# VHH binders against q54mt0: the designs that were tried, part 30

Target 1, 331 residues: q54mt0
Amino acid sequence: MRPISLRLHERPITQVLFNREGDLLFVAAKDKLVSLWYTTNGERIGSYQCGGVVYSIDVSQDSKYLITASADAKARVWDVSSGRQLDSTDFEVSARSIEFSQGDKQILVVTDQVMGCQAKIHVFDFDKDEVRKLNKSYTLPSPQCKITQATWGPLNKTIFASCEDGAVRIYCTEKRELIKTILDHNKLVTRIEWTKHRIMFMTCSKDGTAKLYDTKTLKLLRTFDTGRPINAAGISPLKPHVILGGGQSAESVTTTKVDASQFKVRFFHIVYGEELGGLIGHIGPVHSICFTPDGKTFATGGEEGLVQVNHLDESYFEFDDDLVYNPPVQH
Short names: E, the ipSAE of ESMFold2; O, the ipSAE of OpenDDE; V2, 0.75 times the mean of E and O plus 0.25 times the DockQ between their complexes.

## First folded at step 13 (VHH)

Design X3 (framework vhh_7ubx_2; at its last look DockQ between E and O 0.01; V2 from the best seeds 0.00; counts 0 for: pae O 14.8 > 2, unsure alone 64.1 < 65, placed apart)
Fold by OpenDDE, look of step 13:
Structure X3 (fold): chain B 331 residues (1-331), chain A 123 residues (1-123)
Amino acid sequence: as target 1 above (331 residues)
Amino acid sequence: QVQLVESGGGLVQPGGSLRLSCAASGFTFSKYAMTWVRQAPGKGPEWIAIIFSGGSTMYDDSTKGRFTISRDNAKNTLYLQMTSLKPEDTALYYCAKESWIYDSSGQYEFDWRGPGTQVTVSS
């Protein structure tokens, strides 16, 4: 099946995100806009205008609320259906990452590190039944480096923060303390992705590797070495497959010859680590990858402002059905 | 050159146990995940278990609870302890390095595997 190409944004895509049902696709970009699309036909439904580069978005489980983090130092809550802004919170610096907790009762926001201001992880209470206000709950201790992403761990008991120094820092939400640090990457960690039920998580890095971990033991299970900066990962909820995307920006290279192959979206077997194939569709670095919850569709967003929606055909699901992931047996 | 040599196979009665070994050479064994796969007559290769470099393990459902994969990095050896063996476990068992290839036909192939050791479960 031919991918559906969404061509609205003229600046780099920062994030693609499906809702729980998979029928809606949200696209954030550096043009200060979040766009909403139907997944089935690629029709644009609407847009949400932010005041700055939109770095991160998330949608509530019921698809009623969209939250955004943007360069204008704001977190915003939007009504998905009407496109209206419902609430906003101001920060001293850019908001870089945002995510609903499981159950949509809290929101975490990561703010940028700038001279004189450390990166911070903020947690807000969110009441969807009332005024839908963001009420500050607590702030976690800050590392002495930029945080690229923060994400809730299983059952919201922890928060995982990817950092520019190559570390993943894990915080206990109850104690509000740093409890673990993973330092396996040699460069900036760009993304943390969870497997189904958050049994495992994957980290992506500018060092050219993605690493798979057991969530409970934090043991390194697999390393995928692509040889190129990795910006995004998608983990199939149905197949033992991982999709990796990235590449180097033209600004970072001294040569005029751009190898388009570096922007290939690459498929890997998650257990064996071998590359299964790849899709060519982007002419710049891939910044975001997301599967629908049902695993039948995935989207990619690139530097060129292009979003590709890929509906997987039946042939994709005919193999590897016998491979089931089991958590490591704790001996 | 990567070399894998399986041993420990044989004839066993249903309900019996066997321990397979795989001697590895030609690469840094401790840095790679290792797998056991098997191929029964008339069937394609099937994945059984994997042990990662860090010691974590995964199993196929068909062998889960009966088979145990382990490794000794000092000896460059991979093991498969099989218990409660069934006739359907009859197959040629292979040790494989973390190297699988997906071909254009939609099939997985081994990149590096040994010649295999035969396991026959029969009354």
Scores: ipSAE 0.000, ipTM 0.216, lowest interface PAE 14.8, mean pLDDT 87
Fold by ESMFold2, look of step 13:
Structure X3 (fold): chain B 331 residues (1-331), chain A 123 residues (1-123)
Amino acid sequence: as target 1 above (331 residues)
Amino acid sequence: QVQLVESGGGLVQPGGSLRLSCAASGFTFSKYAMTWVRQAPGKGPEWIAIIFSGGSTMYDDSTKGRFTISRDNAKNTLYLQMTSLKPEDTALYYCAKESWIYDSSGQYEFDWRGPGTQVTVSS
């Protein structure tokens, strides 16, 4: 499989993201840019310049609006096709995570914890039919802990927050209060990823594990141990596969060469738990992985500023040919 | 070394049509996205249409349905077919190699090199 390499960004990639159609790829980075690419051939479409590091992005269901969270303490709304900024809102500290609700009626923003300021979870109303403006709706009680990401749960009834203390905290959006804390990781939870329809979710952690849960029961179903920090997961919408990526930079210890295989992305079968293979290509930690909705393409973004776009071939789809799956018994 | 030469502009009445051409040389035309940009007096440049090397197109909302971008890779030529022209379409039209960057000051950055071609819509 020969990836398309995108080498525009000079600083770490923070997020890669496909739109719903899968024909557009958005790339956010610490160089203050979000770049936009055509997925099929990796052609550059345009860029959106922020005033600081871009930590997080999302795109509306109709692919008309991009939202960004930035170190310049702003969340912004952009017109995807023209590149124009449509609105912005200011915070007192960096915006770290941003996401549209299912249906694009609301926007979830997390702001950073610094001395004298707690991490906050903000919810804004978004109305693309009349005025494309951010109107603050509410703030959730602070977990009093740094938050790496927040994401909407099924049907927007909950918000899940991944936290630096190893917890996943779950809030009820109607009652606006914390309803569950899952403390299964020993280190920072880096990412929460959903399966299609949000039936299951996966947590990634610097403790070297990824954990799969049933969303309805919150039961831990499986732990994947890679032995290295996991920064990102991509869950295939087409096959029962997950791609895990991460690694730790050894730059803080200059006397040690880091094995580049530490940064390979690794494929696992979700049902059987077996490692299916891996891809080497990044020379630094992988920070973001995303599948297209049709499951035929995925992208990875690394600390070295490299983005790899992989169009999966027939050999990938043959991984499962020798495996046996017994369907559940119906009663 | 890159050369872009626009042509086909002129004076036209409202509701009329024009076809603009951009002759390109000095680079492998078929490998690059190409963009049409316009600039009215006293205004910043406006992106209006892009065509990618694979043939896919994207349009600004103000011209969608009225303008059609196309390319002939064998002739290294980019085209803009304009119909239903309005007085607000009056501008100097440029072609640009590659795509746009929109900065936080509200300005587009384009790699445009040609003299442009004037389109004037007046009754």
Scores: ipSAE 0.000, ipTM 0.422, lowest interface PAE 10.5, mean pLDDT 85
ESMFold2 (binder alone), look of step 13: mean pLDDT 77; pTM 0.764

Design X4 (framework vhh_7ubx_2; at its last look DockQ between E and O 0.72; V2 from the best seeds 0.00; counts 0 for: pae E 12.0 > 2)
Fold by ESMFold2, look of step 13:
Structure X4 (fold): chain B 331 residues (1-331), chain A 123 residues (1-123)
Amino acid sequence: as target 1 above (331 residues)
Amino acid sequence: QVQLVESGGGLVQPGGSLRLSCAASGFTFSKYAMTWVRQAPGKGPEWIAIIFSGGSTMYDDSTKGRFTISRDNAKNTLYLQMTSLKPEDTALYYCAKESWIYDSSGQYTFDYRGPGTQVTVSS
């Protein structure tokens, strides 16, 4: 496997994201820039400049609209093809997470918790046919802790929030209230990732584990213990595989003793729980992982500003050979 | 040294068609994405379309379906086929080998290499 390396950003990558067709790759970073790349050859297409760190991005299903959440306390809507900013809205504090609803009718935005301001979960109506694309709809009750990400649950009936206290909090969109709290992690939950059709979800945590849940029952199905902080997961839409990435910042250890293997991305079989392999390529913590929807390509983004685009070959698709099911031990 | 020379503009009636050309030299044309940009008098530049080295294309919404970007790598030539032309398409048209960028104020930035070719749509 020989990855394509994208080296435009020299500040930490915050998110990598493919569009629905998988031919476009968006990269958000702390240098205030979202870069756009063609997936197959890593050719640079263009960029979108924000007024502060870009923490989170999403793209509409038709690939026409990019949305960004940034430290300048704005959510923005961009025309993907032209690079033009189409709309923006202001918050009191940094916007930390942003996501289109399934069907692109609404946009979910999380704002930061700072002294004097609680974290908020905002929902906007998205109107692609109007000059004003973002129209305020409602705000959910604050969990009174920092939120790292919020994401739409199945059929937009729920919103899941990953929180600093180790909780995943689930809100009902119809009742606009908290309906469930899952407290299975003992440190910050960094990310929630969905399997195809959202039948299961995975949580990643600084406690060194990723946990897989049945979405319908909310029961814990499997824990993946890597022994190191997990910042991101990529779940294959094609194979029962997950890629886990993370690691501690180089500033937390001496630079002369940093072992790049701590930043390798690790492949696990999601049903069997067995580690299938790993890739070394980043020299700092991995912060974001994304598969193309066809499952044939994934991208990783790291603290050092490197993005790697991996076109999977036969060795990946043969990982499952000779596996034996080993169910998790339940006590 | 990159050289780009645009041609094929002219005066045309609304609903008419034109084909613009961009002759490229000074770089390995087949390995680069190529872009068309237009600028009306007194207006900022507007990105129109890009064609990638592999042949895939993207278009601004205002021209999608009416304009077609293409390339002939053997002739080092970029094309823009324009149909169903409207008065608002009147502009000086440029090609470039670099991608678009908008600054934080929404202004398009672009390094012009050629003189452009004038397209005027008037009844």
Scores: ipSAE 0.000, ipTM 0.287, lowest interface PAE 12.0, mean pLDDT 85
Fold by OpenDDE, look of step 13:
Structure X4 (fold): chain B 331 residues (1-331), chain A 123 residues (1-123)
Amino acid sequence: as target 1 above (331 residues)
Amino acid sequence: QVQLVESGGGLVQPGGSLRLSCAASGFTFSKYAMTWVRQAPGKGPEWIAIIFSGGSTMYDDSTKGRFTISRDNAKNTLYLQMTSLKPEDTALYYCAKESWIYDSSGQYTFDYRGPGTQVTVSS
């Protein structure tokens, strides 16, 4: 099936995100805009204008609230249907990452590390029923490096932070302290993605590898080596497949000739680590990948401002079984 | 040139019904999503509903179940059937082509919007 191409953004896409139902697609970009699309036919519903580059977005489980983190040092809460800004909070520096906790009761925000200011992970209380205001709850200790992303662990008991030094730092939310550090990557970790129910998680890195971990034991299960910087990963909730995307930006290479093949979205078997195939569609680095919760559709966003919505056909589902994972028994 | 013209507004009693129409011209109507919005005096614009080119619809919670958005592509006309009208529904109602933008300054913008039709719900 031919992908639906969404053409609106004139600057790089930073994140694509589906809502719980999969019928809405949110697209964040460096043009300071978040766009909302109807997944079925690719029609645009609306746009949310931020004051700076939008680095990160998330949507509540009921699809009523959108939250954004942007370069204008703000986190914002939006009404999804009306497009109205409901609330905002200011930081000293750019907001780089944002995510609702499971249950949508809290929001975490990562702020940038700049000269004189350390990266911070902020947690806010969010009450969708009464108070649509972001109330600061606590801040976690700074790792003394840039944090590219922070995400909630299972049941919100932990927060995982990907870092520029190649580490993933895990914080206990109750104790509000660092409890584990994974240092398996040799370059900046770009993204953390969760499998369904957060049983496993995958890290992506500029070192050209993606690594799959058991969430409970933090054991490394699989390494995917693509040979190119990886910016984004999508993990199928239905099939034992992961999608990896990335590539080198023209700015980072000394050569003028860019091989478009490096921007291929590549499919891997999650258990065996074998490459299954790939899709060509982007002419620049892929920055974001996201599956619908039902696993039937995934979207990709690239440097060229293009979003592709891919509806998976029957042929995709016929050649592989559903994902079954049995966690290792801790002896 | 894109043109949208709303009609069907008027005075209605609480609990009453009203059907709004929007005549579209200057573009291929059938290829675009269409939106209804409203603005009450002293309030900001409110998004009501959208109907996509394929006929699917979405509604704001405030009007869900009472209002129905529909379209006739052969007539290049958008409709809003309003039922169980309340005084709170009193507003200027606009039809718009495609989507909306709400910016950081608190402004509601549309690519194209009609002049609006007044709906007044009063006993």
Scores: ipSAE 0.171, ipTM 0.661, lowest interface PAE 2.1, mean pLDDT 90
ESMFold2 (binder alone), look of step 13: mean pLDDT 79; pTM 0.774

Design X5 (framework vhh_7mjh_2; at its last look DockQ between E and O 0.01; V2 from the best seeds 0.00; counts 0 for: pae E 22.3 > 2, placed apart)
Fold by ESMFold2, look of step 13:
Structure X5 (fold): chain B 331 residues (1-331), chain A 123 residues (1-123)
Amino acid sequence: as target 1 above (331 residues)
Amino acid sequence: EVQLVESGGGLVQPGGSLRLSCAASGFTFSKYAMSWVRQAPGKGLEWIGIIFSGGSTMYNPSLKSLVTISRDNSKNTLYLQMNSLRAEDTATYYCAKESWIYDSSGQYEFDYWGQGTTVTVSS
């Protein structure tokens, strides 16, 4: 397995994201640019220029609309194919996280907390058939701490927020109120990732662990302890595998000796919890990991601006065969 | 293109006063909260305070008696008035649009900030 390296961005990658078909890769970075690439060969298609650092992106199911959250305090809607901005809305502070609801009828936006301004979770209606794509909105009660990400729960009935105090806070969209707080991490939660169909979710934390939960019961199913900050996870939709990535920036380390292996992405079996292997390629913290929906490709984005696109070979899909006894053929 | 340009730094005697300015361009200044931060030689970043779009302010408690943040939305300019300066206030002063991007290691990362203006308090 030989990765395709995309080296356009020179500032930290904030997010990598595949579209629903998996044939397009979007890359957001702190250089205020979202770049667009063909997945199979890494050929550059185009880019979208924002007015500030792009912290978060999402793409509609039909791959026609890109949404961006950026430090210039805007959420923007873009036409994917032309690169043209179709709509935007302004906030008082940076927009940190953005996501389409399932079915693309709403957009979830998180705005930052500064002293004197609480973090807010905004929900907008999205209407692809209107001139103004973003319209009426509501907010949820502030958790009164910084939010790293918000994401839609199953069937858009809930919103999950990962928070700097180590909590995952769950809101009811119908009642528009906080209904559950999970406080299992002792440092900030960097990311929430869903398994296929949102049956389970995984939390990543600077405390060096990732935790897997049953979505319906909120029961903790497994803790993955890597011993180093975890910034991102990619959960295979096809195999019971998770890829964890992270590390600390050079400015955050207290030693002059840098262990390059701390930036490798590590594969774990979800059921057995055993590490399956790893890939070294980044020379800085990994900030984002995403699988294609078919599970055959994943991408990673790092602080050094490198994006790696990994097409998984046949041996990856056969690894678990050695964990399950295959009985002799019956005649 | 967002730009923030600090000015007004220089040499001042202990007990003196300075007013720093931050000229902002490339965004709708009146819509955004703005911060001042500083970095003393060989030390980490220290947050000074924030002014919101509506004009309300909050300050680092240890600096509250020494500083006043104001803004002039008609001139797209942020100000920091500093009084009764001490040698320990020697630092490079930055204005920033985003004030609280950091991780648990105490590292600040500002989304937009200027090149800074240096204030030296020396007898």
Scores: ipSAE 0.000, ipTM 0.117, lowest interface PAE 22.3, mean pLDDT 83
Fold by OpenDDE, look of step 13:
Structure X5 (fold): chain B 331 residues (1-331), chain A 123 residues (1-123)
Amino acid sequence: as target 1 above (331 residues)
Amino acid sequence: EVQLVESGGGLVQPGGSLRLSCAASGFTFSKYAMSWVRQAPGKGLEWIGIIFSGGSTMYNPSLKSLVTISRDNSKNTLYLQMNSLRAEDTATYYCAKESWIYDSSGQYEFDYWGQGTTVTVSS
């Protein structure tokens, strides 16, 4: 397997995202840019210029609309094909997370927690027929801590919010109130990922663990302990595998040597919890992982501004434990 | 000073089992991944497997069914359980501390090695 390396961004990647068909890859970064690529050959199609660090992006099911949340306190709607901005909404503080609801009828936006302003989850109505304007629908109560991500639950009946205090807070969209809090992590929860059909979800945390839950019962099913901060996860739609990535920034260490091994993308078996292997490709923390919907490709984005597109070969699908880690031996 | 001291090697009959130990000192053992490697006479080094700080393991596919790696962080000890030993498993076995360091050459390396413990499988 030879990865395609995308080298455009000079600042950290914040998110990689495939469209529904898997043929387009969107890349958000701290250089205020979202770039668009062909998945098959790694050619850049275009870019979308935001006014600040782009923290989060999502694409509509028909791949016509891109939405962005950025540090300039804006949520934006873009025409994917033309690259033009169609609409924007201003907030008091940075927008940190954004996601289309199932069916693309609504958009949630998470705003930042700062002094004098609590984190909030905003929900907007999205009408494809009316110039694609964002209309505010409601705002959920603040957890009085930073929210790193919010995501729609099954059938949009709930919203899950990952928080800095280690909690995942679940809100009812109808009642617009907090209905459940999961507090299993000991540090900031960085990411929530869904399995196919959202029957399970996985949380990632700076505590070094990823946790798999049953969506219906909220029962903890599996814990993956990596011993290192986890920033991102991908769940294969085809195989019982999860990919975990993360690591600590070199800025946090006092040594001249960078522990690059911590930036390895690691594969785990969902059922057994066993580590299956890993890929070396990044020289900084991995911030985002995403599978194509068909499960044949995954992308990773790192602190160094690099995106790796990995096309999985047939051997991956023939065996569960086909990934091999070959550490170098000093002679 | 980092020290790794392997023990538990010796003569064993084919089909037998053996448990090797590696005593670690001089660093925070619980924070580092540890590997086992071996070298048969006249052959190169072969990686056996790794246990990460969190307890997760990964093995050489060729040896996975025959080996189990574990650790006791309270004792700063790494273990290698080997079952159904064969003549070809005769080797010096080493524990190694993973460096997790990306150097300028673009390679990862082990930081430290033990002196090894010899396992001889013979009837």
Scores: ipSAE 0.010, ipTM 0.236, lowest interface PAE 9.7, mean pLDDT 88
ESMFold2 (binder alone), look of step 13: mean pLDDT 79; pTM 0.774

Design X6 (framework vhh_7mjh_2; at its last look DockQ between E and O 0.03; V2 from the best seeds 0.00; counts 0 for: pae E 20.3 > 2, placed apart)
Fold by OpenDDE, look of step 13:
Structure X6 (fold): chain B 331 residues (1-331), chain A 123 residues (1-123)
Amino acid sequence: as target 1 above (331 residues)
Amino acid sequence: EVQLVESGGGLVQPGGSLRLSCAASGFTFSKYAMSWVRQAPGKGLEWIGIIFSGGSTMYNPSLKSLVTISRDNSKNTLYLQMNSLRAEDTATYYCAKESWTYDSSGQYEFDYWGQGTTVTVSS
């Protein structure tokens, strides 16, 4: 099946996200816009206008609420159906990451580290029954580095924070303290992704590697070495496959020839670590990857503002062999 | 124009210490991670370590015990403290600027290098 190309955003995509049912795709980008699409046909439903670069989004389990973190130092709550803003909270600096807790009772927000202001992880209470205000609950101790992402651990007992110094810091939510630090990457950790039921998690890094861990023991299980900066990962809920994407922007290198192959979305076997194949569809770094919960579809977002929605065919599920996808000609 | 100028190199005896400096200009120094890299005669480039915008550091495990990287943003200067120097530490030492800020792309890659300062460890 040919991928559906979504072309709306003119600036880099920062995140693609499916709702629980998989029928809706949310797309955040640096053009300050979040767009909403039907997954089945790629039709745009609407958009949510933020005041700055949208770095991170999440959707409630019932698909009623969208939350956004953006460069205008705000976290926002949106009504998905109407597109209206319901609430917002202001920070001193840019909001970089946002996520609903399991059960949608809390929201975590990561703010930027800038001169004079350390990165912080803020946790808010979220009540669906009330005016849906974000009430500040607590703030975690700050590392002396930038946090790229924070995500809830199993049963919301922990928060995992990926950091620019190559570390993943784990905080206890009850004690509100740092309890573990993983330092296996040698460059900025870009993303943490969970497997189904959060039994395992994967870290991505600018060092060119993704690492799979056991959540309970924090044991390193597998390393995927792509040789290129990794910005995003998708873990299939159906197949023992992970998708890795990234690449280096041409703008970062003044003298070297840009190899488009570096923007290939690469499939790996999660257990064996072998590369299974890839998808060429982006002409710039891939910044986000997300599977539908049913594992039948995945989306990728790139620096060129392109979103690719890939509906996986039966051959993908029947065979665990090399997958090569030919993307449609990009106009 | 981005400029990186290393200094502090010279002749040092085995077991000695040396502090290198890198003066940066032409960019907002405080926004970028900075690295030290060295090249021994006839060998390839070896990464020594990096200091991030927030001040945290990472080091080559092989060199971690012997080096300390620091920065003074008010002076736009990067430092490399080296202790217990050995003959094998003889090299040209370079400071390197990361290409991207976290604010822009979150990508850290070297795009500018200094001219280097030579360290010779010899009895």
Scores: ipSAE 0.021, ipTM 0.294, lowest interface PAE 6.5, mean pLDDT 88
Fold by ESMFold2, look of step 13:
Structure X6 (fold): chain B 331 residues (1-331), chain A 123 residues (1-123)
Amino acid sequence: as target 1 above (331 residues)
Amino acid sequence: EVQLVESGGGLVQPGGSLRLSCAASGFTFSKYAMSWVRQAPGKGLEWIGIIFSGGSTMYNPSLKSLVTISRDNSKNTLYLQMNSLRAEDTATYYCAKESWTYDSSGQYEFDYWGQGTTVTVSS
């Protein structure tokens, strides 16, 4: 399978994201730009210009609204089809992570840790029918460390925060308090990814491992040890497969040939833990991976600014004819 | 052009109190966090604390009981109230506009700071 290469951005990709239909691909980067593409052919549709590095994006389930978190200390709401900014809210520091709740009624924003102050986890109401889209915010009690990402748990009853101290912190949204800390990584947790229906979640870490948990029990089910920093995971919604990507930039290049082996994305079977294969294509660390909701396409974004869109063929889907994926038994 | 001008320094007796001011211009003062730092003779920079645009404060734990930072957004002025002063509090005191985070080693980095005002605690 030959990927479609998108080479617009000249700075590191921070996030790749498909819409609910899977026909649109959004790409955020450190060049302050979010680009929009058709998934099937890689045709560029448009872009959204922010005032600083765009760290995180999300799109509403109807594909009408894009939200962005950027280094200029703003969260913005955009009209996807026109490219117009519809609203913004200011923070005191960079916005690092942004996500719609399930049902698009709320927006979760993480702001950076600066000058010894704690990062903050903000929750806004999202009112698509109002002129001011973002309102009625509150914050959660934050740890004394950087938060790399926050994400909504099942049915919006919890919020999970991945933290630089190796912890995943889980908050109750109703009580607005910390209810659990998982400290299984010994370095920064870079990402939390959900399986379909959020019955399991995966954590990625600079410690070289990804860890899979049962969401109800919070029991550790499996550790994937790649031996190098993991920045991103993509979990197939269709097959029991996960794609892990990462690597770390060399301080300098002293050879005429880049060693690309550390930047390949690696495929693992979630149940058996077997490595299924890998794809080389990036010449720098991979920072983001996303599957289309139908599981037939995934995209990767790297530090060199390359985005690759991979349409999976029958050989990928035939691999599991003899295998089964089942959620772990709840005890 | 961002300008920060500290004032209110001088000679004070041990156990005394002093309030320092920082007049700010060249930016929208109410939108930015502001910090106080100091440098004793022959020593490195020591941060004192920070006040965020919303009024929340954070202090160096070793100085927390001795200092209070406040701001008056209508006058574009930052204040440092110091109580129970000791000889070791003799230093040049600076205000700073925070526009950067601390680095990965946990050190603070500042883009804009004033000329400083000198406080001497002695007879």
Scores: ipSAE 0.000, ipTM 0.119, lowest interface PAE 20.3, mean pLDDT 83
ESMFold2 (binder alone), look of step 13: mean pLDDT 79; pTM 0.780

